# Ledger of designs, part 5: VHH binders against Acetyl-coenzyme A thioesterase (ACOT12)

Target 1, 210 residues: Acetyl-coenzyme A thioesterase (ACOT12), of Homo sapiens (Human) (q8wyk0r340to549)
Amino acid sequence: CIHWDISKQASLSDSNVEALKKLAAKRGWEVTSTVEKIKIYTLEEHDVLSVWVEKHVGSPAHLAYRLLSDFTKRPLWDPHFVSCEVIDWVSEDDQLYHITCPILNDDKPKDLVVLVSRRKPLKDGNTYTVAVKSVILPSVPPSPQYIRSEIICAGFLIHAIDSNSCIVSYFNHMSASILPYFAGNLGGWSKSIEETAASCIQFLENPPDD

## First folded at step 21 (VHH)

Design d25 (from c24 with R101K Y105W)
Fold by OpenDDE, look of step 22:
Structure d25 (fold): chain B 210 residues (1-210), chain A 124 residues (1-124)
Amino acid sequence: as target 1 above (210 residues)
Amino acid sequence: QVQLVESGGGLVQAGGSLRLSCAASGFTFSDYAMAWFRRAPGKEREFVAAINWRGSSTFYTDSVKGRFTISRDHAKNTVSLQMNSLRPEDTAVYYCAAMPKKSYWRYEEEYDYWGQGTRVTVSA
């Protein structure tokens, strides 16, 4: 986990984005499930399981980008999030969040402190990026009320198909220790991912009024 | 009742300075980020400056960077905009706005409360 340094916020944020891109560019992804508008890929590496969830979404890419980059909205569609509060603004495209999670098998709920870094497409590009990773923030130390968890590398790549539709790809580089939290139990892992993906699609296609 | 009341607008010559103030009431001031927007004649409203709920972070539109300073006073429930080196293109109605602890400050729709605005006119 990276120690947050405001003096290096630009480089840390860029590294966040690049890490996600590298993850997405890995080879060896295997199809795990295909259901309607959702395709799940997995990549097994030594002691690491990564998941890629591809979603066909009937919403403009820029809208999906706005919605997904605002992590305060994440609890609205992702059952793995109880709350997500903005800790501070880093830049127009970078935010620090405190996340709390539901109690699963542990006695205490988990929480996270994350940096979210979003990027619009480059010139003539069609891909939006929303990268997330855990950071150590001294102003938000671990609390006895929570088990501090960590996201190594995760986020969204949003590819515009046309003016009203896009592909939303979620990536998560998961260690064995956090896999049960993000995926549920092993037997219901795929189903849980599918349900979350479906919820995400519904959220994006039917966004709440501001 | 929620109120945002702007003051400090007026006529000033190019190169001059003004200090806008916005008095907030009817909500928990410390739970909201504050911002200034402006609407020039014949133009759409645009973001000018924002300050987070703690006052520790400030952001500005590019055209005002280095000239404008946003600040807030929690004791008085006020937000201010110090405008230096004013230019004719800064002529606009300036609006104070309040946003809960949300992620991004440039979107007007994220703001729950708005003032009625104060007119700033910069003559050449």
Scores: ipSAE 0.830, ipTM 0.922, lowest interface PAE 0.6, mean pLDDT 94
Fold by ESMFold2, look of step 22:
Structure d25 (fold): chain B 210 residues (1-210), chain A 124 residues (1-124)
Amino acid sequence: as target 1 above (210 residues)
Amino acid sequence: QVQLVESGGGLVQAGGSLRLSCAASGFTFSDYAMAWFRRAPGKEREFVAAINWRGSSTFYTDSVKGRFTISRDHAKNTVSLQMNSLRPEDTAVYYCAAMPKKSYWRYEEEYDYWGQGTRVTVSA
């Protein structure tokens, strides 16, 4: 987990984006589910489980990017997120967020402090990037209400297909501390992922008026 | 009842200075980012400057960097825009706006509250 240092903002943000791209480029992804517009892959490495969810969306890529890169809207479609609050503006395309998750099985709920780095395609490109990584921010220390958790590397790659459609790929590289929970119930976990992906598609195709 | 009331507009010669002020009421000022937008004759409204809810981060459109300064005063619930080295192209109606803690501060659709505007005219 990286300690936040505003004086190195550009380096930390670029590293965040590059980590996501490297995760997506790894070999060995295995398909575990295919349903209509949604394809789910997993990658198991030593003590790490990674997930890749591919969604076909009837929305322009630039609009999907705008909606998915704004984590204040994440709770509108993703039931795993209760609140996403902007802690600070780092740059036009890099923001710090505090995230809270729902309580499960009467366990203490989890929270996160993350850097979200968003990037539009470069010249001749058609891929938008939204990268997410936990950081340690001294002004937002762990709270007794929550178990401070960690995202190693997660985010979206959004590929334009045409002016009205795109492919949204979600990636999540999980830490060893989470592996036993997720690895033990792939069937139920896959259904939860499929439902979340369907909700995401609906949200992107029918966005709020904002 | 939310109100944003701009003041300080007027006529000024090129190279001159002007300070705009925006008085905010009817909401918790420290929970909102504040911004100035402007609408030049015959053009659409455009982003000028923004300041976060704490006053710790400010951002400016390129054409005003180094000339304009946005600031906020939590004791008075005001946001100000100090405009120096004014140019004829700065002629516009200037609007004060407020947005919750969100990340897309350049986009006017993200702003919940707007003032009625104050006119600034910069003569050659």
Scores: ipSAE 0.522, ipTM 0.795, lowest interface PAE 2.1, mean pLDDT 87
Fold by OpenDDE, fold request of step 24:
Structure d25 (fold): chain B 210 residues (1-210), chain A 124 residues (1-124)
Amino acid sequence: as target 1 above (210 residues)
Amino acid sequence: QVQLVESGGGLVQAGGSLRLSCAASGFTFSDYAMAWFRRAPGKEREFVAAINWRGSSTFYTDSVKGRFTISRDHAKNTVSLQMNSLRPEDTAVYYCAAMPKKSYWRYEEEYDYWGQGTRVTVSA
């Protein structure tokens, strides 16, 4: 986990984005599940399981980008999030968040401190990026009320198909040891991912009023 | 009753300075980010500057960077906009706005409370 340094905020934020791009560019992804508008890929490496969840969404890419980059909205569609509060503004496209999770198999709920970095498409591109990774922030130390968890590398790539639809791809580079956090078995894990993805699609296609 | 009351507007020559102030009441000031927006004649309202709830982070629209400074006083529940090197294109009604602790500050729909505005006119 990376220590947050305000003097290096630009480089840390850029690294966040690049890490997600590298993860997405990996080879060896295998199809695990295909259900309706949702396709799940997995990549197994030594002590690491990465997941790629592809979602076909009937919403403009720019809207999906706006909604997914605001992590305070994540609890509205992702059951793995109880709360998400903005800690501070890093830049126009970089935010620090404190996340809390529901109690699952542990005695205490988990929490996270994450950097979220969003980027619009480049001049000739059509891909939006929302990158997430955990950072160590001295102003938000671990609490006895929570088990401090960590996101190594995760986020969304959003590809515009047309003016009213897009593909939303979620990536997460996870340690195999934390897989049980999501489900007690592989089948349950896959089902949980599918349900979360479906909820995400519904949220993006029917966003609540602010 | 929530109130945001702007003051400090007026007529100034190009190159001059003004200091706008906004007095907030009726809500917990420290739980809100504060911002200034402006509406020029014949144009839509646009973002000018924002300051986070702690006052530790400030952001500006590109056209005012280096010229405008936003600040807040928690003891007085006020937010200010120091405007230096004013230009005719800065002519507008300036609005004070309050937003809860949210991720992004440039979207006017994210703001819960608005002032009535104060007019700033910069002559050529």
Scores: ipSAE 0.875, ipTM 0.944, lowest interface PAE 0.5, mean pLDDT 94

## First folded at step 22 (VHH; from d25 with S57N)

Design e21
Fold by ESMFold2, fold request of step 24:
Structure e21 (fold): chain B 210 residues (1-210), chain A 124 residues (1-124)
Amino acid sequence: as target 1 above (210 residues)
Amino acid sequence: QVQLVESGGGLVQAGGSLRLSCAASGFTFSDYAMAWFRRAPGKEREFVAAINWRGSNTFYTDSVKGRFTISRDHAKNTVSLQMNSLRPEDTAVYYCAAMPKKSYWRYEEEYDYWGQGTRVTVSA
């Protein structure tokens, strides 16, 4: 887990984005589910499981990008997030958040401190990027109420198809500490991912009034 | 009730300076980021500068970097905009705005509270 260093904010933020792009470009992704608008892939490396959830969404890519890059809205559609609050602004497109999660198989819920970095496509590209990575931030130390957890690399790649639709790909390179969160029931695990993806689609196609 | 009251506007010659002030009341000032927006005649309102809730970081639109400075005073619940090296294109009504801790400062709809504005005119 990387320590947040104000003097290296730009390089840490760009590295966050590059890590997501590298994860998405890896070889060996295997499809494990295909349902209507949702396709789920997995990639197993050593003892780490990575997930790629591809969703077809009837929403302009730029709107999906705005909604998904605003992590304060994540709890509106993702039941794995109880709260997402801004710790501080890093730049116009890079922000630090504190995230809390619901209790699952433990006595305590988990929390996270993350850097979220967003990028619009370059001139000839059609892909928006929202990258997420945990950082160590001394001003927000672990709390006894939560188990401080880690996201190694996660986020969204959003591919514009036409002016009213896009493909949203969610990636998560899981640390060992979150594998038990998913490991108890492989069939139930896939169904939970499908339900979360459907909730995401509904949110993006029917956004809040703001 | 929440109030944001701008002051300090007026007529200034190009190259001059002006300091805008915004008095805030009716909310916990330290829980809000503060910003200045401006509306030039015949144009849409645009972002000028923002300062986070702690006062530890500031952000500016490119056309004002190096000339404008945003600051806040938690003892007086005020936010200020020091405007130096003024140009005719800085002519606008300037609005003070307050936003809770949200992700992105450039979206006007994320701001809960707005002042009535103070007019700044920069003449040749």
Scores: ipSAE 0.730, ipTM 0.875, lowest interface PAE 1.0, mean pLDDT 88
Fold by OpenDDE, last read:
Structure e21 (fold): chain B 210 residues (1-210), chain A 124 residues (1-124)
Amino acid sequence: as target 1 above (210 residues)
Amino acid sequence: QVQLVESGGGLVQAGGSLRLSCAASGFTFSDYAMAWFRRAPGKEREFVAAINWRGSNTFYTDSVKGRFTISRDHAKNTVSLQMNSLRPEDTAVYYCAAMPKKSYWRYEEEYDYWGQGTRVTVSA
């Protein structure tokens, strides 16, 4: 996990975006599930499992981009998020968030401190990027109330198909520590991913009024 | 109950300076980010500057960077916009706005409260 440094906020933010691009550019993805508008890919590497969730969305790419880049809205569609609060503004396209998660198995809930970095397509490009990674922020230290969790590299790539539809791809590079959990309940995991993806699609296609 | 009252506008010559002030009341000032927007004649309202709820971070539209400075006083519940090196294109009605702790500050729809505005005219 990277220590947040205000003096390097630009480079850290750019690095966040580049990390996601690199993850997405990896080869070896295998289709694990296809359900309606949702396709799930996995990539197994040494002690690392990555997931790629592809969603066909009937919403303009720019709207999906705006909605997904605002992590305060994520609890509205992602059941793995209880709350998401803005910690600080880094730039117009980079934000720090504190996230809390639901309690699982009577354990303490997890929390996260993350940097979210969004980027619009370059000139002739059609891909929006929303990158997320955990950072160590001294102003938000771990609390006994939560188990501090970490996102190594995750985010969304949003590809415009036409003026009213896009493909939303979610990527997550997961650590080896999570592998046993998935191995023991692959079916449940896949179902959970599908449900979350469906919820995301619904959210994007039917955004709440601000 | 909620009020944002701008002041400090007026007529100035190009290259001159003005200091706008906005007095806030009716809400917990420290829970809100503050911003200035402006509307030039015949144009739509546009973002000018924002300051976060702590007053530690400031952001500006490109055209005013290096010339304008936004600040806030928690003791007085005021936000200010120091405008230096004013240009004719800065002529506009300037609005003070307040936004809760949201992700992005450039979107005017994110702001809950607005002032009535103060007119700034910069002559050539």
Scores: ipSAE 0.859, ipTM 0.938, lowest interface PAE 0.6, mean pLDDT 94
Fold by ESMFold2, last read:
Structure e21 (fold): chain B 210 residues (1-210), chain A 124 residues (1-124)
Amino acid sequence: as target 1 above (210 residues)
Amino acid sequence: QVQLVESGGGLVQAGGSLRLSCAASGFTFSDYAMAWFRRAPGKEREFVAAINWRGSNTFYTDSVKGRFTISRDHAKNTVSLQMNSLRPEDTAVYYCAAMPKKSYWRYEEEYDYWGQGTRVTVSA
């Protein structure tokens, strides 16, 4: 876990983005499921499982980026999120959030404090980035009502296909304490991922009026 | 009824200073981030400066950094924009706006309340 340090905000935010790009660029991703618009890949490394969910979306990439980077909207489509509230603004494209999650096996729900860092493509690029990682923030300490959990590296890479469609890739480098992407669904690991991905597609293709 | 009322606009010479003020009423001021936007003649409205709900962090568009300072006063329910070293390109109607705790300050549609604007003209 990374301790939040105001004097290093820019470098912490950039490393958040770079960690996601490095995860996506790793070799050895294996396809474990292919269903219509959704592909699921896994990567096993020692005692860690990483997941890559690739979704074909009928929405412009820039709109998908705006919607997915706004974590206050995440509970509208992702059942692993009960609430997501802004703690503070870090920069134009980097924000701190407090996230609460559904109860899983315990009597207490989990919560998270995360840095979300978003980046538009470089001038000659076509990839939008939304990177997420947990930080330790003294102003929002763990509370007895939640089990403070950790995201090591997660996020979205959004690749424009044409003016009206994109490929959204979700990545999660999971620790044993974090399964919000897979939580709350009795149909199995792959089915839970497929249902969440389908909900994401529906949200991006039919966004709210806000 | 919610109101945001800007004041302090006028004509100033390049290199001069001006202080804009925005009086807020009809909502819980401390629950909102505040921002200034501006619309130059013949251009679209653009972001100038924002201050978070606590007043602990401020953000500026690149062209005004080091020259403009946004501040807020929770006792008076006001937000101010101190504008120093003014340039002719700063000529615009300046708008005060209020946003609940949302992710990104640059999107005009995320702002619940807007003032009617105050005109600033900077002569060469």
Scores: ipSAE 0.725, ipTM 0.861, lowest interface PAE 1.0, mean pLDDT 88
Fold by OpenDDE, fold request of step 24:
Structure e21 (fold): chain B 210 residues (1-210), chain A 124 residues (1-124)
Amino acid sequence: as target 1 above (210 residues)
Amino acid sequence: QVQLVESGGGLVQAGGSLRLSCAASGFTFSDYAMAWFRRAPGKEREFVAAINWRGSNTFYTDSVKGRFTISRDHAKNTVSLQMNSLRPEDTAVYYCAAMPKKSYWRYEEEYDYWGQGTRVTVSA
């Protein structure tokens, strides 16, 4: 896990984005499941399982980008999030969040401190990026109330198809420590991912009023 | 009753300085980030500057960087905008705004409370 350094905030944020791009660019992804507008890929590496969830969404890419980059909204559609609060602003496109999770198999709920870095498409591009990774923040130390978890590399790539639709791809370089519920049977694991993806699609196509 | 009351606007020559102030009441000041927006004649309202809830972090639109400084006083429940090296293009009605702890500060719809505005006119 990376120690947060304000003096290096720009480089750390850029590294966050680049890490997600590298993950997405990996070879060896295998189709695990295809259901309606949702496709799940997995990549098995030594002691690491990565997941790629592709979603066809009937919403403009820029809107999806705005909604998904605001992690305070994630508890509204992702059951793995109980709360997500802004810790501080890093830049216009980089934020620090404190996340809490529901109690699963452990006695205590998990929490996370994450850096979220969003980027609009490059010139003539059509891909939005929302990258997330855990950071060590001295002002938010681990507490007895939570088990501190870590996201190594995760996030969203959003590809515009047309003015009213996009492909939302979620990536996660997973460890068993973050998502123990994925350690179950393949069928149950896939179903859980599909349900979360469906919820995400519904959220993006029917955004709540501010 | 929530109120944001701006003051300090007026007529100033190009290159001059003004200090805007906004007095907040009716809500817990420390729970909100504060910002300044402006609307120039014939243009849409635009973001100018924001300061986080703790007052430890500030952000500016590019056109005012190095010239404007936003600050807040928790004891007085005020937010200020020091405007130096003013230009004719800075002419606008300036609005004070407050939003809770949210992810992004550039979206005007994220702000819960708004002042009535104070007019700043910069002559050439």
Scores: ipSAE 0.861, ipTM 0.939, lowest interface PAE 0.5, mean pLDDT 94
Fold by ESMFold2, fold request of step 24:
Structure e21 (fold): chain B 210 residues (1-210), chain A 124 residues (1-124)
Amino acid sequence: as target 1 above (210 residues)
Amino acid sequence: QVQLVESGGGLVQAGGSLRLSCAASGFTFSDYAMAWFRRAPGKEREFVAAINWRGSNTFYTDSVKGRFTISRDHAKNTVSLQMNSLRPEDTAVYYCAAMPKKSYWRYEEEYDYWGQGTRVTVSA
């Protein structure tokens, strides 16, 4: 009698992970910026831009995975996130969060309800996955304080290089509902992305002592 | 002052049952997820079961699925672990623990409060 909820939630969580893998595997990614540890790619599809930010990080992959998969820690490094609170546990590696974003241009702030699904490498693999997708939860409806926004497909692929370093790739199939700086021009967008990526690297290389 | 106090441990024959209880005080019980961990002789402490802050979802380590049931009572601020079909390998000190709304129940360092433990011994 418990299987119905688990099987439905499991398929949604697996679909979340597969959507990220499919986005990452697409052809046509073009480099638009290269800085020492950070490389930015874009992919144009039907007048929608997808972004891939590749970061070289001096941290073990498993530590980066633990830190990046815990969205309650996201506001410590990502200025686009004001709060990330757990709504509920779905499974050991799949959780629901409510996210709030900062006010931009005196507009009403945006919020999100997301499923975060994380996966360790397959038996002989070296890639960790953290996938993020908005979901509709009747128990957490839109509120007048926020404009409910949507992440279509986003997340991290983390590739181990050696025991002390990894490559962290962030992907976002672009949605205007989060990261308001994606709505700006490419020049301002690139600088904002580079600054966020640098903050991410600093966080992963110097994690807080909890 | 926060307290988690376990009770209900003891000696039981294999195939028998025990019910552990954990009384919580000093914090807003409905804001915390609750879990049971155990430490077998000579081994490291391991996760057994967790229940979310609402009591609507429960999670178990594989070796206890179908035999153990975690539950919580918000009127009494208690968490229970019903242990059925006990086996000698279930012998351990069992600990009650409380976690605020955090991402992953498996990391012991994310739990704010711990009980002193109650001993369960399962003999053949």
Scores: ipSAE 0.728, ipTM 0.877, lowest interface PAE 1.0, mean pLDDT 87

